# Designs tried in a protein design chat: VHH binders against Twinfilin (twfA). Part 3

Target 1, 335 residues: Twinfilin (twfA), of Dictyostelium discoideum (Social amoeba) (q869t1)
Amino acid sequence: MSHSSGIPASQELISAFGSANTGDVRLIKVVIKNDELVVDQKLNVQSDFETDLELAHSVLQKDSPCYILYKKDDKSIELTGYNWIFMFFVPDNAKVREKMTYAATRGNLKRELGASHFVDEIYSSNMNDFSKKGYQQHKLHQESEAPLTMEEQQRNDEKEQGLFVGGGGSGMHVHGISFPVDSDASTAVSNFINKKFNYIELSVNVDDEKIIFSSSSNIDIEAISSKISSTEPSFHFFRYSHQHEGENLDSIIYIYSCPDGSNGTKSAPVRKRMLFSSSKANVEQLVTSHNVKIDLKLEINSPSEISEESIINELHPPKVEEKKAFSKPSRPGRK

## First folded at step 1 (VHH)

Design b9 (framework vhh_nb_b201)
Fold by ESMFold2-Fast, scan of step 1:
Structure b9 (fold): chain B 335 residues (1-335), chain A 122 residues (1-122)
Amino acid sequence: as target 1 above (335 residues)
Amino acid sequence: QVQLQESGGGLVQAGGSLRLSCAASGSIFSSYAMGWYRQAPGKEREFVATIYSGGSTYYADSVKGRFTISRDNAKNTVYLQMNSLKPEDTAVYYCAKTYEYRVTSYGYFDYWGQGTQVTVSS
């Protein structure tokens, strides 16, 4: 799941992406200005998508993070328009505050534009990775027999079953397809929205391919880890009422848990994990369709990843203070 | 490209200890989750431990209570303290840039070190 920073996409960006998706624009460079995601520049299609990757390289600034929305040559089967690559460049020498802000905003940008349009992602600190040669290395890694990280192994399992394509140009993504929702699950969502409960758990009935209700209650943040199964995939919504910098906040947290068996207990079958993964967007929409904003989206593979500290750090990233470098004073009388 | 260099491996007797180090270059070390993986001959790479940018840690059950992962952001280095070593811990140990809580990325560049050999005699 994508992390939300609260920084919105500009209407110009949303319009530009929509036009690019059916038009002749190859890439859109996106930056954060005045707490808004804006179009920095657009470049048109010049050649095939691999050759045009040099255009992506050409718009990077050595010291500045940015996103590049990069259009492929193949069209989506289920959605109007083309398949896209989501690129996030985050250089080592960028300021820590900028790195944190762009990392936190990445998920919001994908959500605002429609995550289903992006069939591949490239995240790197090295400008050379945003080039034709860099992309060829990326493909070699994806096609290699080398072992993967836990998340990459999960993605590979999903891809093999045909429910997740990832880097495929003309592949099908099932997260655009809605599963039916049981009445008990709909009632639980309504009760959560109306603040009758601050916590609900939803599941998927694998045989019926329906979103179903598991539990609802009022809990303290310390209890959340104990609600998450160590063996079965699950979906959780929690309203975290807390104070931050003198303000009373009600933060809505959406957790998708998919245990991988690393906790010593056998995980759910691959097909079950795939069905849960493919229904993440449908479950999210049960809350967001009520015009309710989700403040934090987390994807975990163990209950041990969830703590009050980890949630607070994601909702309210700490301001990174480096020792003040001695700088020329802005006014007379300063040391 | 991010470069990862492991060190600290070697031969040790069962019940002994080793400390592995992984130095990272060309990357935003402090903003990434870092992990350790291992591969024994004829087997796929196995997850060992991860440490997130905020300091939270997660361990494989086979090493929990015996191994400790830590990081030094000022030195761009992640460590694995291995105690009470067993012959079944014998493997090449790899440092990797790994996943974060907030999002997983397919097509994400995954950077692995060359590995460091750990051999535990029975």
Scores: ipSAE 0.000, ipTM 0.158, lowest interface PAE 14.9, mean pLDDT 74

Design h1 (framework vhh_8h63_2)
Fold by ESMFold2-Fast, scan of step 1:
Structure h1 (fold): chain B 335 residues (1-335), chain A 121 residues (1-121)
Amino acid sequence: as target 1 above (335 residues)
Amino acid sequence: ELQLVESGGGLVQAGGSLTVSCAASGSIFSDYAMGWSRQAPGKERELVAGITSGGSTYYADTVKGRFTISRDNAKNTLYLQMNSLKPEDTAMYYCAADYWEGLYDTSYDYWGQGTQVTVSG
């Protein structure tokens, strides 16, 4: 699953960061406006980087997420210019959709500016962590923590690249945010699992931050593409009863549809597509939490991508054609 | 940056009709869910009508059957056709845009300056 939001950095932000990297700017405050990462504020170097951290505190708004690109006084060993600290402020009282939008966009911002420029990261819900004292506590905690194994580092990187933000403190952990499920949606999932219906459609109410019910029915596989919107993102569960190699199978198929406008229809707004994309795991858990295995997970941009042939090919991939062997393959070991 | 400018407000007699318009600039209009909200003096702002980027519409019970929301993506313009106007429809009418579903007044992120509609009776 991709954690990229699709929200790009503005050309002004890219240019501002490039200039700041060799210039006199200490801090760039970045916010999301009109589906773009834009420069909100720039502040110049006033003193050493630890003392100037009070500038980071001064640009925060209590109830609004933001990124702060904070320049250090030491230069990069590998890249032209200075080392930077990547700061991400996500207050607990911000709307869940804003928290998810900023969390999903974090990776794209770092990628577009060059992740190697950022030698340290501060993620917190507490404004006080974005200060000289906050940084000193952050550094103390880093120094006191036992060295991570490669496996532990990989797990931490995966959590921090996630789309969900939860918990505060001097360091912030990124973890899943589970949307509450509307009663009609819960009933539909139960009816699907109990085989009353072989098809259900679910959606997300962005304002109420709930997974909601759209439809349920018993359909043949030929009808599935007609159930999927060509303009709006949607989630679908289908139980496909079929025979394969003499065996009767009951395969559970999970479909996430996100139209991209490539078929001539308009796509949903970027923020809505991002929210639905980030909810895929939560929607999936509605079925898997009942100890039901999903046999196939599909992401599509158009209803036309769904057919019996495409589903069979994904559930039962064709065997690689074996090249006719004239002679035995030989890999002599070190002779 | 998306900018919204309303026009078409004015004085109209009870039972009359009026169309207000909202011109959008500075961003891709077709990507936004759009809405019309109104606020009368001393009252809270009320979402009147909304239209998604895909063209689906919804209306407050107070205006359902009398008002029609529509959009012209080629002209970057949102419309509200108001029929059978009543004195209680007197309010400042605001155009709003949201990248999401636009189901509630509070969900909209971008707002115009408003256009006054006054219904005499």
Scores: ipSAE 0.000, ipTM 0.127, lowest interface PAE 15.1, mean pLDDT 77

Design h10 (framework vhh_8h63_2)
Fold by ESMFold2-Fast, scan of step 1:
Structure h10 (fold): chain B 335 residues (1-335), chain A 122 residues (1-122)
Amino acid sequence: as target 1 above (335 residues)
Amino acid sequence: ELQLVESGGGLVQAGGSLTVSCAASGSIFDLYAMGWSRQAPGKERELVAGISSGGETYYADTVKGRFTISRDNAKNTLYLQMNSLKPEDTAMYYCAASDYYLDEWGSTYDYWGQGTQVTVSG
């Protein structure tokens, strides 16, 4: 959809919030049912607002996104009634479309209830952030976040210091969107780790929102480029058994391929390429979570970018000054 | 209703640097996948950089190593830091956001800004 979802708040929800703003309700849990925002639960004030935050934690369901309208103990200066916290829980394992539906609906929900009632907002994929301890960390993060001075903003605009390009950091409330892993893909990873196969290929099924299995086999390094699609993004793990300086080594190579049409071939749609790129860390964790080290990470746009020589040069450079999460393989100059 | 407004374009000499920004309003910025596309006179629009809600980035080969995309979720702002600019980088630069509700394979970006012009003199 090109706009917000347009999913309306039920009359029960609007009435419940109005009554709660002057009454004894601490918390209203809101969910989307039958294309409508509805009241799922209401809980009354039991103690002070920080102590009652454990009620917010108690109404969360591990796999289901929801909104929580949470009433504070202080009253609004501008409006009649209390100040509220708008809480939005988005679990990592919810479907991407469901996460986006709740995100697109949040603006409409706040607008229909009156956005000025909400003096703070908490959104997170972690249930523990919706607790007294989580709220205290939220407050600490807000206080530690230094606002840019006029001079600092001017320095950034002038590029004297350079733009901060890291993103993230402690206090991020929403983790990146990840896909669940299909059982065949998990089996392939296990077979790779247990050395049944020295090569596996994984993919993402956008429609099913899953990391899926493509192929597994035992190959020689000369065959690796022929396994990689020139038109579709893909993930590859290869165990390269070789000898270096008299030692026998098993090097694990992780290849992310994302053809972008720059070589004159048809590329996958940008959305699919972005979803695959966003899945790189999750796919990597399927191997590293078994205490297996990845020795080389390669990001390529074409199968022609990899060769036995370039892989050996990346694994065993004479000068090892820089290490990257994903590197382009070295390539001798050509016409 | 998500609205995107670009700023920061201008004239710069070859080899110089420039940062363009995109301010988002009207929806939760944090959950959108964002991108920068450009269109030069007489050429098709091309995606130059993308960033997921989790911060994972994509770059076209034409800009890889020179451009850096980043997002500041607290400020609802998307950035594109452009280094080592070349005359062929001259284009109108558009901010875009992806809406995952579209099921169709061909639909990529649903929300677009009006663009900001970047001109690189040689």
Scores: ipSAE 0.000, ipTM 0.191, lowest interface PAE 10.9, mean pLDDT 77

Design h2 (framework vhh_8h63_2)
Fold by ESMFold2-Fast, scan of step 1:
Structure h2 (fold): chain B 335 residues (1-335), chain A 121 residues (1-121)
Amino acid sequence: as target 1 above (335 residues)
Amino acid sequence: ELQLVESGGGLVQAGGSLTVSCAASGFTFDDYAMGWSRQAPGKERELVAGISSGDYTYYADTVKGRFTISRDNAKNTLYLQMNSLKPEDTAMYYCAAEWDYSLGLEPYDYWGQGTQVTVSG
């Protein structure tokens, strides 16, 4: 069964934007209320569009995300009415659930109002970017922007759209959602780093939006797959003590498990899987912030993907060496 | 549940143009980041172009300036317009749907079965 996901624009918002597009309104502040995009404030044109940008700054609340639909002074060539700037303010200290909801709804809002009306976009966590001075910096940056490398363009796309990347030992580090850490979880991380336990499991409490403690123990590598849920997403840190090429190594392995139901098991709700996926970098930082290096990062959909052989192959991939052809002269035979 | 079906591949002469398309079903298309990856025999899979739900585009250096990715959210269709094709562009082209930052969608990658593009010299 297919479903429409997303929070719809209220009929009042659609009507207000239509009227503003040909009328005297300079900006419309949009918020999410009762699972609907609604008009929070409307302010009329007072001066030219650059000077009026201080009105955008004035309607922001330091702890609350919002959208601002900001009208320019120039008219659209292709559409009836004015050109607009789409502004999305997402403060760092807003609740994670709220930040997720606003980010997910951004595209739907633009689509329902008509994306072609919006000739420029400003997305920031900094209130100062929603001002005359902030806009001038934005324009200067656009005009002087150097060509992006493949990696820079990919990182910028991931950042802009909230796409999160994390791979097995070679993934990019992108902006994640910072959850508060429960005291038991912090204690577990400290115990892991201080070698009291060689294994810990962490989780996310969806209701409290916190990283929480699940379990800690000392295990052998053979036991690790049995610690991972086949139905629920989870985070695991394991210190793998082993010998390789005559060296004694303590390799730190970070595992993110997100069962997707592809093997016939029931998966966790999408929202829960999304919250865990978005927390990967935050959970990683709980260990790396102690100046501890993670030697291997794994993302799996099933406990069956984890084995001693797979871990050794990832930690110590075989080296390809050119071999010199060698031929020993044959011993002469007697007949 | 989610299904991706590629079409439009074929044989084309070097310097020619071709458009491949991907029809998506079973999900809210415009909430997903979409991409085109390709794989030639004996080579690793390469992401050649991506487009986010907000229409931000990405191109690999190998195709930048020659390929254009676009989406039609009303038709649930992804497109890759390929211009100035080279023999090294010969590959199986796969459509991919990746969860973008959106509530109510799966956070995993979906792949189509692929469409073959062959560029002759």
Scores: ipSAE 0.000, ipTM 0.120, lowest interface PAE 14.4, mean pLDDT 76

Design h3 (framework vhh_8h63_2)
Fold by ESMFold2-Fast, scan of step 1:
Structure h3 (fold): chain B 335 residues (1-335), chain A 122 residues (1-122)
Amino acid sequence: as target 1 above (335 residues)
Amino acid sequence: ELQLVESGGGLVQAGGSLTVSCAASGSIFEYYAMGWSRQAPGKERELVAGITSGGDTYYADTVKGRFTISRDNAKNTLYLQMNSLKPEDTAMYYCAADLFYEDWSGSEYDYWGQGTQVTVSG
């Protein structure tokens, strides 16, 4: 199941964008008011588009998300009017509800205005990225990547998450949200990396708007399913020390659990599922930023989906060898 | 912002019927999943009925077969038709709305009304 905010663009916004596309407006700041996308500010062309990027910086509010529709100086080859940059500012200290609502509304805004008008996109939590210097860094970063067509840029407007095993297809179109990390959670990650504990559980506190610590311990693999809530989404890291084919391995397992009621309870609310799902990549980075490789990523809907056998099978799938191993038989007798 | 105002509560005899309504203003009503929750004196609030933007309905086992939830998007109004009322249905009934709701989890709604009192004698 996919879910969006359903928040529509106001008729004033649609009309203002149409007029700006052939007129002298450089930028339109868009905000959500009364469950509708509305025009907050319009600023006219002052200079060239790179110099005018300081106008984009000037309309940002430190604690409030917004969209900025920013007009370039070049015209579309295929469409009437100018090429535009779609800007989405989502500060780390904004309200969780606002972050979720703006992220879920982004696609609808682009669709209602015509996604093909937007040839570039800037998404950031840092106000400085919405400036001439920020744009120059953006261009250098783009040039270091493979060139993208307009269609590829539209398709790639969502941040990719790491590949997870299980959990089915993605049902939600929300940009990754970077929550601040509580000191206890940072300490737990450090203790996990330094091998003080082989298991930690992290969560998200909606009220405090941060990644928080839930528990840490040393457990056997058989205890994993008992650590996972059947009613609440959660994140788990487990260091599985074991032997396989004569080798000693320390496998790092990252589990994201999102209950779906398969054990007779209700699934978690969509807002909570969106919030936790959007945090998967940021939680993963808490471990991988220490140059630690995650060997297995699991997405589950119920604790009952996890067993020792299922984990071993995912880490070490049964192999079929074209050639079979041979051993030389020892002959009886020697000198 | 969405404002919800309930009406239609009152005193009814056991076995009787009552319809409560919820008028929404300030937002695009049709995009919200809507629900009715109730709270009896000294008890936790419970979700008794819900309806998605697409019209799919949910009912708690305590009211299934007796209550009917419906919506009129043209009038921005939510209804709860209550039949075969019992004394244990006595509660304050609250209207609730949630834009991101895909399942039924009780008190996780974005907007709440002030409530309308239903009292069943008997």
Scores: ipSAE 0.000, ipTM 0.137, lowest interface PAE 14.0, mean pLDDT 77

Design h4 (framework vhh_8h63_2)
Fold by ESMFold2-Fast, scan of step 1:
Structure h4 (fold): chain B 335 residues (1-335), chain A 121 residues (1-121)
Amino acid sequence: as target 1 above (335 residues)
Amino acid sequence: ELQLVESGGGLVQAGGSLTVSCAASGRTFSDYDMGWSRQAPGKERELVAGIYSGGSTYYADTVKGRFTISRDNAKNTLYLQMNSLKPEDTAMYYCAVGYDEYFLSGTFDYWGQGTQVTVSG
């Protein structure tokens, strides 16, 4: 299984962290090199921990993800040594595979160094969040947000991303992934928003890590299943014009299809499925950035899951019928 | 569709050197993480070397210091340079594609037909 996977911390990193926990080091910059987590830079304490946060900003490289282990001035209650902040910088323009590797490795890094040393975490794609001002903003956000259980926080993160209806393997999604968009794809989105077409299909060029255009047309709902590949992942936007309870509605439907082979068809390689899955939010943003709401998001494994009936049932779930009054005949003879 | 073809295997004397290669066609391979695994008769398949698209490398303890993995993105070719060969290096050598973490877990998306390396003593 996956129990054997994980990029290990180098012995130098483990030793450096141990020494830093009782010594004069303020910051350790950690990167992945030769399939190991290694020390890239160490900077010593210069002032108080808030003032020294500008050191964290100074070691960032605009295009390269990294971890920063940042030492506070307060000491641990339960462990020998200081409390630390775990910082993870993941720039939008880094390669998707590199972002995925760093995201997957963060847990192993914390585990090998001792997760209990880290009393706070800062994860961002914005270099400015790793500064004194960034930290102050981070604290304001923490104070304004109600304390949540891990389950509640995970549900909120999923809700904020816009949870898709349906199943699928959405593993190793990294926040801040934004593929560049081909001009043809951008044009297709514009044509969809302006109602020139009621249907568009977008894809990902795996080699270029770019969102690309596949097709556009005006179709009725009966044709949508035939537009979706049974073997390759794909993204679809459809404007469904229909009547419901006497009203004329134009509902925007966003479909992510990821065939997994479970229905007897072949599936795309895991890497391709992960790249498409990580692009769901970016593709969604192509429409929502035009201040247009998506009424229904569907995640499917097979074109056969899409029908007019299934779409209507998701857009307009049946209302729970109120309990009817007792309807027995007006003269129920007593027993 | 990606196709992988291994070549360069053969018979070599103990202490000698050999380079095996893996040619990719059909798609640009520079974005793939690549590796070499081997299987000797009566043994499990083992991952011996991996190279990530960014250039970082992994080696199994059995080959560390003796084998060097490299890639030529202009030629869509993956190489394994094998030095100081031992009789225990005798195996069928396969190239594969996958993610960094999947290399470590032994999970790969695609496998070639392999190339036989035989080391005599």
Scores: ipSAE 0.000, ipTM 0.108, lowest interface PAE 15.3, mean pLDDT 75

Design h5 (framework vhh_8h63_2)
Fold by ESMFold2-Fast, scan of step 1:
Structure h5 (fold): chain B 335 residues (1-335), chain A 121 residues (1-121)
Amino acid sequence: as target 1 above (335 residues)
Amino acid sequence: ELQLVESGGGLVQAGGSLTVSCAASGSIFSIDAMGWSRQAPGKERELVAGISYGGSTYYADTVKGRFTISRDNAKNTLYLQMNSLKPEDTAMYYCATDEYSYWLESGMDYWGQGTQVTVSG
């Protein structure tokens, strides 16, 4: 019966911006409240625009996204009124849904106010970037090389990622808005990196939009399949200490399991499986951010796909020249 | 405001191939998980394929091995490549967003008018 599309700017906000554009207001803080873009705060001009940037810093709340419409001292050549800076603060600690809502609404806000008024843009998760010092760093970046948009930066980062092995699901994931990590999950990762445990399991709390801890232990490779749920998606890190061709190796294995109801077992709802799938890169980064290389990435639909034999075959592919008695092959390397 | 527009449907013979596309306008495409849902007359809506921002994929058993989902974040476009088409693939195909994008009040899990795929043969 009723449809809502996009989050609109309130009439108060449109009027406030129009008045600010020719008046004495330096800054308008905009937030989303009751599915509408509203004026949260207005601060008047106190000094020059660079000095007044400390006012932008002062209105930020560490865990809450917001937009700041920041007025410069120079007037527009093409339009009535002043030139403005569009600021978007999106802290890492904000809920994924809230970060997505603000990101999606950014374009509409600029459009409704008149995008041509905004001659510069500052997007950051760091409060310090919304200050005089932060602005000076922003200018230096603009003069040395063009800063990448969020989408361009994400595409570049994604190209640098590795690939998962197995299944029909190939891909790399670098999420622009990552899930926050519970302290227990961070502790488990640290314990894994420091070799206190050779195995950890992580999950996603859908309601809280967080990566959470499930279990940690020291296991033999024979026990790995028994640790993986046959009905729920899950993430696993295993440090496999073994010997191969006379060398002692510590191989780090990252397993993403997503049961699909194979062999008549129940599976999680499709939307939940998609959410876990979208978190693969975020979970991977919890280990790789410690300068630790993952030697093998596996994507599976069933615990039965994991065995010592399958892991060894992926880590150490079979030799290409086994029974060529009429030649003396060198070791050409591995996959 | 996010808008999704599906295209590329049509009439195709059994065993043939077809690619449907979804063009997104707005700022959410590059960070949202996307998918394709379909609905045939008299049947429930089925989620056919899903893809995360980074390219991790999901497929329904009914299409696994025949359909390939992909996205071009630079073009804000989602694709579904359909091979070895069967008469039972005949349906209206809808571009979908992840339900965890709860900020979207569309009344449904998808946006757009859909694109009709008819497989004869």
Scores: ipSAE 0.000, ipTM 0.217, lowest interface PAE 13.1, mean pLDDT 75

